# Ledger of designs, part 4: VHH binders against Uracil phosphoribosyltransferase (upp)

Target 1, 214 residues: Uracil phosphoribosyltransferase (upp), of Aeropyrum pernix (q9yen3)
Amino acid sequence: MVAAVRVIGGETPLARYVLKVLRDRTTGFPEFRRYVRIAGSILAVYIAGELGWVEEEVETPLGAKAKELAPAGPVYLVGILGASLPMVEGFASMMPEARIALVAARRVEEPGRLKIEVYYSRLPRMFDGPAVVLDPMLATGKTVAEAVRLARDRGASKVVIGSIIASRQGVEYISSLYGDTPIYTLALDPELDENYFIVPGLGDAGDRALGVEP

## First folded at step 1 (VHH)

Design j5 (framework vhh_7mjh_2)
Fold by ESMFold2-Fast, scan of step 1:
Structure j5 (fold): chain B 214 residues (1-214), chain A 120 residues (1-120)
Amino acid sequence: as target 1 above (214 residues)
Amino acid sequence: EVQLVESGGGLVQPGGSLRLSCAASGFTFSSYYMSWVRQAPGKGLEWIGRIYTSGSTSYNPSLKSLVTISRDNSKNTLYLQMNSLRAEDTATYYCAREGSLYDWEYFDLWGQGTTVTVSS
């Protein structure tokens, strides 16, 4: 099996510093949220290579001409609610013209399978450009897979996944369904515990990022 | 020596079952994720699946219904159970130790392999 995964923690020390802060049990929720936002910005730097760009000529204040890049068209961020909110904001801070779509889902355990129920979404009728699905934790991959399906069903020209920590199981699940969907993550953690939390992970990203336990 | 040694290969009839073993030595086996990888004659490497320190497993979707990976940490041994074997499963089977959280499919130790031939 081939997985299209890029592990950013292997490419920049800054990603590992962000992971150090997020993994540390002593990090409080305001600083945790701040570093989730920073992680979103780092993901934007790396995922930008997957997006469409066009060359444009600009004139500098010195009267000189320079050829630079601009987005080829609309780009959509698809945030998985709740913990993704600061991550989406961090990404959007790097690409202010990105459009924001939202998906809220819950897992429902059924005998023999884990079911995902989407109970809220704010999606364009049609994606007229690439979609970047953002979720801090890619655990089983099932919620992210449902978001990818929704984006593809609505015409997204390309779908890319961004996470802060992905499990190997979740990456393999996504790759088995959507082998052409790139996955960018700061870390690739080895296992899930009995409650489907990523190990070593960072605990409950929603509780830690939002400061409110539902 | 830090090493992995596969065993249990051989000739099997189509539709048969076979269990491969991988004996680990020279390191703390229970602390590592382990994978099985195969290479058919004239083909590239194909990842079969892995087992985590928790005992959880993940498999190549093309092979998931045909294989089961397990481990016995008290014996420092990794297993691959294969059922409903077909001629296309003829390959050299390797066990491999996974290393880094920051490298996809990084294997820092390999066995020498054991050959499985599925033929009548």
Scores: ipSAE 0.000, ipTM 0.265, lowest interface PAE 11.6, mean pLDDT 88

Design j6 (framework vhh_7mjh_2)
Fold by ESMFold2-Fast, scan of step 1:
Structure j6 (fold): chain B 214 residues (1-214), chain A 121 residues (1-121)
Amino acid sequence: as target 1 above (214 residues)
Amino acid sequence: EVQLVESGGGLVQPGGSLRLSCAASGGSISSYYMSWVRQAPGKGLEWIGRIYYSGSTSYNPSLKSLVTISRDNSKNTLYLQMNSLRAEDTATYYCAAPEYWLDSSGYFDYWGQGTTVTVSS
């Protein structure tokens, strides 16, 4: 009942250094945003293995031939607005040909439950390739699950999730709905608090990345 | 609560091959990295290798050419293939998984009961 998760913090010291900066309460918003961007670039390196590739022959400046890889088709990044913006930019800097889609959702408090409402989206009518859903925080998993549903309903051949910190609860929620969707995250944290923040986490990613508290 | 049950052990001739299985119940292994560990009589635990949820593997360098770890997520089962077995491979073999994601770096909370491999004539 648990989704397939790859925890990058266990695989490279660079991911743990990024997490150190992002978790530190003394880190100001300009540095926080910079390291969210760096996290997006690291995720691109690891998620690239999930995407389709084809061999292409090129001619070097020496007139010699070499076989290398190119994307097999269109790749879509689906950014969950707002804190994902620098993360999407970091990912796209590694794959400039990637197309960018956006989903904006809000939490609507109702007695006894947390409800997610999508109030804006910029999505292709059809995903003619894989979709990478990006959100720095996979807390309850509900917002990310809705983005996965939208991509799958519009024909995405494969959906992959990238986050900076995922909670165990959020991973299990995604697994219960989409057990075949890989999750790549820099860290996997054990708990949510009563306000649905990941603990130990990094606090409110939106406030810290964007520098504006609503 | 995940339960792990190893099987496939027994008496094997020197130079023979054996495949061990580890079946999981009470939860899916598809998102865990899984390890094989062995303990020879009178000796400490020796890590054999692990397989990540992606199928990527990492082995003890002393054992890399002798073993192959694989998984079948559809059967919720982990495998250990051993070739060219020697008397020194006589041990109880365990599969192991982390209980909690935060502690997944080298610490195991779920262990099977073990399956015994004896290499002799």
Scores: ipSAE 0.000, ipTM 0.121, lowest interface PAE 16.6, mean pLDDT 82

Design j7 (framework vhh_7mjh_2)
Fold by ESMFold2-Fast, scan of step 1:
Structure j7 (fold): chain B 214 residues (1-214), chain A 121 residues (1-121)
Amino acid sequence: as target 1 above (214 residues)
Amino acid sequence: EVQLVESGGGLVQPGGSLRLSCAASGFTFSDYAMSWVRQAPGKGLEWIGRIYYSGSTSYNPSLKSLVTISRDNSKNTLYLQMNSLRAEDTATYYCARDIYEGSWTDAFDIWGQGTTVTVSS
């Protein structure tokens, strides 16, 4: 067990209900996408504790004063295209001021190894606040690691990872490279198959979330 | 200053065993995966295996029956245990900080100076 991983499925029955819907092979793409969105919102609730906040005094409609929290500065969501799109939307629905950055990567097969190529990104020139990297599946960890590297290279004050399902291998890979990067996931699954899919997992998150199989 | 220093190499007879050490300094050792790599005379680099931050290991399938990688984070030290050594295991052995991000060109950013192992009668 890696200390940097927080498994939300152990903390709320709602996360396990979301996992039930997403894991079920009979769940169609509209429901799958809806529950990926809900997973993003749940992750926002838990990841919020990693972000910077400042206490602010507000005046209520009754003229009374109350002290509450506001973001200390800009917060960036870094979505891994494509399956992360509804997840980013779900997260942003909880934090409407969050800025959205995007990374698109593809796997390139090489004998005995998996190589990741980033072929598109929309990133700020410099991150002037924390970055939350979102990918529904943390399988080998290589694509997420590239996004973390890009955010850190551009000055992100803190990087946090959010996933729906993480593999033990992927968590170990991230922790070996970025031990200070917290990982929040609804589930931690024990293994990858020969095609690098998480087992038991939920299958191909892109196909199931977007409803289009290329 | 980031530095890796290997030790424990030397002459060993065929069938013998040897344990190499790699002392790390100048960075938070426990945050990084570490690898062992060797280079036989006149040959290219051959990856032996890595140990992740968590202590999990991954080995070159050709070598996994002959080697064990371990680490002691309290001492900032990486180890390579080798058994049943053969003449073909004669090589310079390097420890390296493993930042493998999907490309071997960026796999290792810090290398030790190497320690020589000679397997000969």
Scores: ipSAE 0.000, ipTM 0.135, lowest interface PAE 14.1, mean pLDDT 83

Design j8 (framework vhh_7mjh_2)
Fold by ESMFold2-Fast, scan of step 1:
Structure j8 (fold): chain B 214 residues (1-214), chain A 122 residues (1-122)
Amino acid sequence: as target 1 above (214 residues)
Amino acid sequence: EVQLVESGGGLVQPGGSLRLSCAASGFSFSDYYMSWVRQAPGKGLEWIGRIYHSGSTSYNPSLKSLVTISRDNSKNTLYLQMNSLRAEDTATYYCAKEYTFDSLGWPEYDYWGQGTTVTVSS
């Protein structure tokens, strides 16, 4: 019916602090990029609960035994180029064994229609485990939906979406296509403007994270 | 050349079951979402349901309990299973190819089959 979206901004003040820095128009690109990385690390903490884990016994320096968790198998991060790169790095810093896949896509816009063209990808032939699709902005959901499709079609055992800001429209779009796909986001914003930017949002994440204008 | 060919229609008794097939050719079938749509005599088009390339489905809530959509990507074939057929299910049934692998929230179609007629009568 409605998407099962988890809004992390409601669960930790740290997420709201990150959002404050990213939303602030006065934040320069080096600090913006740093906080996109931090957002990726926060998302890893929360998304970890969706991934597979196994108990392993380890010996402490005191010679005692302890049971803790390790990943059950390979985990893939699927980054939507470009602004997702610092976010992928932030996530991977928490799970350094995660494998990285990349999708670069652009919109072809016509009245009432949006077509997504994937013009570059680095994907495994088969996903041997869960895939986490990362895009700082879940606006219309079109590009993220295509990445979810590619991961599912190549055998991902589970797909999870991570974003910094999601629009209500984008969440509803993903849920209409992939109702079983969990969405984790720091913020859920109510609307898109006529150019498909999330409002209040943070502007153009690509321009702000990469420090180069298109 | 994209072609969609429906088959399996015919005369069915009320309460019966029927499986329609749609044979696809001329495109990468496994990459596209597919829909079933029907049109009863003298009425407009009624969307039945949609199947994503992975096999996940979305149905018209008014028809959900009566139909199942499936696909076999190895055979480039789409299926519609109908159970407990009633007189009001009499219609021409079309399979339709989504315009893109990523439509705008609701399906947009670029190709339709010619349709297959299902008549439910005693």
Scores: ipSAE 0.000, ipTM 0.112, lowest interface PAE 16.8, mean pLDDT 83

Design j9 (framework vhh_7mjh_2)
Fold by ESMFold2-Fast, scan of step 1:
Structure j9 (fold): chain B 214 residues (1-214), chain A 123 residues (1-123)
Amino acid sequence: as target 1 above (214 residues)
Amino acid sequence: EVQLVESGGGLVQPGGSLRLSCAASGFTFSSYYMSWVRQAPGKGLEWIGRIYTSGSTSYNPSLKSLVTISRDNSKNTLYLQMNSLRAEDTATYYCAAEVTIYYEGETYSFDYWGQGTTVTVSS
C-alpha cells in the first residue's frame, strides 16, 4: 500500500534550491533554519489546494468590488517538535489565520524494536477544520502516523502531511495506516540507515535547525 | 513486492494503432501518478506523458496528438493508446510510478519501472 505523495522538488526550482542548501554539510545552523522556514512557505503554496476556500467580496482602493478567496473555516498546523518549529513559522507566514498545535514524541529503542512515545501535546479538544501535520523528516513515518491518529481521533476529517524529505519506507508506512492522507514533500529519498536516518537526506534536522545538540 | 508489467507490444504497420497495458501490483495503484516513457534502439529516454490520480493527463507536446494515456483503478492497470504509428515510434516502452529524475536536459518522474515492452513499426 502506498500513500498519494506529491514531490514538490520536481515542480519548482525553488524547492531544489532549498534542498541544495539543506543537504549541504557546510551549511551552518542559521542558514539551515532560514531554509527550513522557506520550505514551510513553499509547502503552504502547494498544500493550500487541499484546504477549503470560499468566495468573499472586497472593495478595492478604487471603490470597485472584487470576489476573491478566503479560508472556509479554521485550519490547524500540527508541528512535530522540535525541528518543525521554523517550518511551522514559514507555513503560518503564508496563512496567518492558521492555528498551531504541537506534538512532541521521542524514539525509545529497546531490544528488538523501535517504540514511539508521545510525551507532550498541545491539541484542540476538537479539530473543527483540516489539519496539516508538519515534520521536516518523514523517516519511519511512526511519529507522523501518531500525530495523524491524534488529529483524526479529535475530529479532523481531512489530514495532510508536509515534510522536507520523506523516505520510501515512511511513505509506505503512512499508506498502510492512512491511505487517504496526502503527503507533500520536497524530496523522496530511497532508504534509511541502521539508525533510521534518511539517506542521502540532510542529517539530523533537529541539531541543524535548532543549533543545539543535546 | 512492487511490480509493473508492460504488455501489448509487437510488430505494427506504419499508420496502424496499438494499445499498451501496464499491470501494477504491490502498491496502492490509485494513489500514484503514472507515466509512460520510451527508448528507441541506441537512443536516450523520451518522456511520453503522465496521468494524475485525478485522471487528468499531461503529454510531451511533440506526441500529444498521437497518444492517449488512461487508467483503470479497479484493475490496477495503466494504458497507452497510440495512433498513426511511424517507423520513428519503434522503441521499448516503459511504464513508471513516479519519482523525479533529470536526464538529458529533461525532468522525468519515475518511481518504479516496468521491464518494458517492445514496439516495432515496419512494413
Scores: ipSAE 0.000, ipTM 0.128, lowest interface PAE 17.7, mean pLDDT 83

Design l1 (framework vhh_lunsekimig_d3)
Fold by ESMFold2-Fast, scan of step 1:
Structure l1 (fold): chain B 214 residues (1-214), chain A 117 residues (1-117)
Amino acid sequence: as target 1 above (214 residues)
Amino acid sequence: EVQLVESGGGVVQPGGSLRLSCAASGFTVSSNYLYWYRQAAGIERELIASIYSGGSTNYVDSVKGRFTISRDNSENTMYLQMNSLRAEDTGLYYCARELWYDSFDYWGQGTLVTVSS
């Protein structure tokens, strides 16, 4: 079963061009980082429809009046550290008044299972508006699900997920837990490998975006 | 509904010992992922010890060899045995569990440990 997910790669050639650059093994870290940022900006364009807006009147330099839109209230971006950093910046460049929250988590491997440990967070005491959880890779869905839980527990009026590549498994996992949470992704890939990487994917987004391999 | 209640905190001398308890309701402690977190003055809450299904354990370096996490199915309780306590062990101690089928992490209320001369 496929959950409610919006695949942007099916809607604009620009998303597929971004995916081409990010998937290409020959793309170096500076260009990879730049295109993660661009992906964040594209996601902002599409996710904006999930956010609240109010009509606002402005005067143009010609003295004429125009009615346009402004955000109805605070909007929070919740970045999953580390590869999400350029993605969060790309999103925020489209909506400069967005507030930025951060969650850092690691995978702890055990026989027969994968455990996620949150070892750092910078979250508002209460979300007084919608939250957009951003992670370039929605692989198993467990880290993103934890961020969604934290936002909901703190009162987020709406939670939306943005990714560059989501796995079918990760989308199904999120939807089994949070059926009302929209997922926006540039690509939906069919499988995970034995190390929980998305296939065909783009490899390790953290290593490629940050330019440092531990 | 899931609840966790910590107890066993108190004031102890450096080098002393305390045993913390985390009483669980709404689930069975056996075969679950269970954790102890600590929040010291001026620092964010940190994971210090965990116990996994089958009994394997994990500890942060600062408590290795001094703290032991365990659970008792008959009592439906998780424990943290703290030995050779130091002033830097002072803080609020919390217990937690994750449910991966619903992704929720359940935090207890905390119990205060003060290590002073």
Scores: ipSAE 0.000, ipTM 0.096, lowest interface PAE 17.2, mean pLDDT 82

Design l10 (framework vhh_lunsekimig_d3)
Fold by ESMFold2-Fast, scan of step 1:
Structure l10 (fold): chain B 214 residues (1-214), chain A 120 residues (1-120)
Amino acid sequence: as target 1 above (214 residues)
Amino acid sequence: EVQLVESGGGVVQPGGSLRLSCAASGFTFSSYDLYWYRQAAGIERELIASISSGGSTNYVDSVKGRFTISRDNSENTMYLQMNSLRAEDTGLYYCATDEWYYGLDSMDVWGQGTLVTVSS
């Protein structure tokens, strides 16, 4: 079993429809990218409950007063480059005032092991609000864990993780390090293959979302 | 909580065989890559065999063809079948999972080890 994860595929048929398109090997890169963007928007709807809100009074066109919610302060999206780019855009379309930070990391191969190196970041000196770390694939959890660490070290009031597919191993890894960090994902898949791809997964999210194979 | 326990070590003559076991608890065993390490007296611990969650195996050259790593996800157990044992195979054998972080420090999850002695 996994801890501290909310699987949105269990809560709305729309998430499962998005997963059907993204998992389908016949889906071309423009449609794949469109549905990564849609996944980001769905994640925003659910993750919004983790963010701070305040009541504001507005006057309707009928001259009547209504109390509704507005963001309590700045919200930061922390995108893991590269496949997260359309996902960040989808999230931001639901919350246009969200600020965007970026982390780029790579796997460094070592016999029998993988290491993660962060070689570029664009982060605020201090987070003056919550941070939402976005990566379409939460495989080993190591890259996402490093982004969570950077946000926490810089004062993020709360850190939340959003993914499209998470592995059980990745969720357990994050939960072992950051048990208070909520994980929101459209799907939770049971295993990783020998190259650390999520199975059944959707293949290489970067290649499929960006249309550029390095 | 998370625990690995090795067993199956013992004393064997050159050319003999042993089967080591590593029993795991406290995590989703089928989702993790697993490793066997060996440590001889006075030398550093070395990786000798690995098995991925998908079943792919790798071996260090000195044991390739003689040792076979396997896993049983239903029993939460990993095995190392050791054949054609040599004096240089003597050592303490450890099983491990992939690297985990505990707070600000990273560490592997290790067992306590099981001793293999190859002697005439």
Scores: ipSAE 0.000, ipTM 0.125, lowest interface PAE 18.3, mean pLDDT 83

Design l11 (framework vhh_lunsekimig_d3)
Fold by ESMFold2-Fast, scan of step 1:
Structure l11 (fold): chain B 214 residues (1-214), chain A 122 residues (1-122)
Amino acid sequence: as target 1 above (214 residues)
Amino acid sequence: EVQLVESGGGVVQPGGSLRLSCAASGSTFSYYALYWYRQAAGIERELIASITSGGDTNYVDSVKGRFTISRDNSENTMYLQMNSLRAEDTGLYYCAKYEVYIDSTGEYSDYWGQGTLVTVSS
């Protein structure tokens, strides 16, 4: 593994509490979605250190002056539809001025094979600031890698990845393509099963977060 | 480009044996589950054997005890040892590998070989 990965579960007991709720098979979809949102907010606290900030002087109600930080410019969240939606909103609740971009992918049948394509995106003409790519699961890393590529191609000054659970395989894949792209995740799990779900993981994040099983 | 190439098919008498191979180029087998499918005349393509990255195997009941799937990641090759072949085993045999693309939903792209023909006389 390349040392671009920060595992937040080792940094705060709150992250492990969130993981307990999300991993528990008995957690229903409303509580699961709530804790995906909370995970997004926790990720914002840690990823904020990768973003640009400027000092600003403010005057307190007592007439005293204090220097604090404000964002240096626009910040973009790039959500992978659909399971990322509560995670994106959790992140945005900590940074209300963050702009939201979206990427959606689907299967397309071609002669002799199936392929995946991005069929919908809502992206800025250019990223005039950093981009944070959010997906609850980083299993193989392929959709996240495509979102990183799209953000870089449109001028993102920095790209950061946030997930709730990452596999070692997915981290290695991203690191092999984008060695300078930081990955922040609440947990790093060792294995993928035969259906490419992360083990021990949390199952199907889309079904559990959205309450709709297609 | 990713290619899977099967070999080892042929004509064999009932009770005979064949060993199929599936070699990958442009892609690694490491970290992926691998599959053998069979398509017989008048029957849709069916999964007959699978092997996980960790080496766990699964078989359909009709081939259990007769077929053995194995893998060699260093050679980027998967095998299917077929023993006690029966007329019902006649068909095209395909190897397959799936790459999950949409991690949150488990949606995948699939890669298939060209198929290798196994004919069991009678």
Scores: ipSAE 0.000, ipTM 0.284, lowest interface PAE 10.5, mean pLDDT 83

Design l12 (framework vhh_lunsekimig_d3)
Fold by ESMFold2-Fast, scan of step 1:
Structure l12 (fold): chain B 214 residues (1-214), chain A 122 residues (1-122)
Amino acid sequence: as target 1 above (214 residues)
Amino acid sequence: EVQLVESGGGVVQPGGSLRLSCAASGFTVSSNYLYWYRQAAGIERELIASIYSGGSTNYVDSVKGRFTISRDNSENTMYLQMNSLRAEDTGLYYCAREVYTYSGSTYEYDYWGQGTLVTVSS
């Protein structure tokens, strides 16, 4: 069982509406980016349950007391560059106190091994709170796994993954390495093609979200 | 003047043990956040162990159960006890103190030691 994966598409019709727009080949990059941002906000609503909270008493305009929740400490978003940028913004719009870290990585094939090379990062020396790793596409899971490793190596005792579409293969890869790391995704798709694109997926999230093809 | 000086590195066989020391001056180890990092050839420095001012500790998964971070307040020294050493533990080991000073849009860096080399080989 893949008990660590929560598929939000099964929990709210809004997630499926967002997926409809993102999957549609006719959706242009401005609308695609907008809906990646909306996906980030939806992820924040669901991932919030994994984060630490404390009760705080406030006084309402009527002079009455009410107990509500506030974050227990710092929360870090770790965005995988580049397509995650609007998703990170969407998440942060729901939790404006969240701190933002960034990781840029590429695959480097070496004789007998596949290496993920982090060629740029902006990370705290220590994660003194939970880390939420955000990447629209959890395809093979290897780049996300490297970001999880970096967060854990820097002291994060709690790491959560958020994606828009995850492949079954990517989820199983993450679960095999980090069984205690929950994965939240809008959709879970069954397969990868020969170029490691998620099928049915939504194509290249970076090209579609950023509007610039390298 | 803040200073960190590592020692205790050396050559050891797989399955062996080493104890690294980090002698601190200019601050008190019991009141600071302190870290051990390591760097293998071709790999970025990674945080492997930390100890907070209150005494709580964290470890990267690859060293949990094998490494123990501790401190001696009377000697103002932090230690890393390394047991069941593996070839992949080979690298330069650095101790560091976390310091953040906001100056405009940047934070000042951690204070770092010079590093001590650990080689696990036959």
Scores: ipSAE 0.000, ipTM 0.079, lowest interface PAE 24.5, mean pLDDT 82

Design l13 (framework vhh_lunsekimig_d3)
Fold by ESMFold2-Fast, scan of step 1:
Structure l13 (fold): chain B 214 residues (1-214), chain A 122 residues (1-122)
Amino acid sequence: as target 1 above (214 residues)
Amino acid sequence: EVQLVESGGGVVQPGGSLRLSCAASGFTFSDYALYWYRQAAGIERELIASITSGGSTNYVDSVKGRFTISRDNSENTMYLQMNSLRAEDTGLYYCARLSPDYEEDTYGLDVWGQGTLVTVSS
């Protein structure tokens, strides 16, 4: 029942080098943030295959014609605030025409369950192209699932998820709700601890990427 | 079962000292930043002091130089040493482990103690 997740760490040594830097507890916040940005750029290379493309003819400086690819239409990056900010920038550096949407969410106490509350969003009225939901950590999958729901509710016919580290539990959660939503991640880690941190993971991505601990 | 339990509150005269303790259980204490909040009657809770997992500390200006936050990871306990207490320091003192309100990569809920009352009477 679990939809395919694509683990980029199995496909390129560069992804494993990025993971080495991000997982290392001795890595300071400036270098951590730098490598979150690099992870976003790597994700763009792999997620590009999920996006729509069209052939365009261009004239080279030699006056010759060549056919290459351009995006078929608007592409939206949906960043989950906080640690996703450098990741979104890294992705957008590879595709400068991408539009940026933002979602900020928290968990709230609700009888019998945990509820995700979106307390800030900057979303288009309608998605007229694919949406790429970006969050460095796909832990329980609940916040990412809410972002996927918002994109689909506003007309995104295709939603793709990009993360740096995903838990098996989070992948299974997303797949149970949105089996047709591809998940791209640099690493797939086996478990969550009692506080829903991914293990072995990289600790708190927000604290380490932003240099501010609440 | 994640919990925080405060102790050490009491009645003290201006200029006196108190040491508050916050005992933690049910999570990996050494991995989290921790906070002391104060709530005076009729006023919302205010952040007073914080300590990161690495031991870096921050204080609100009104207590800087008078209060010292510290942690003992071997005992899973955080402390607030309060010196030169003033009438304005009166309130319920809460320790907290906060979930980031922008991320789900913590347990997604704030953990608060019950509070310990500090009364500084002139």
Scores: ipSAE 0.000, ipTM 0.152, lowest interface PAE 11.8, mean pLDDT 84

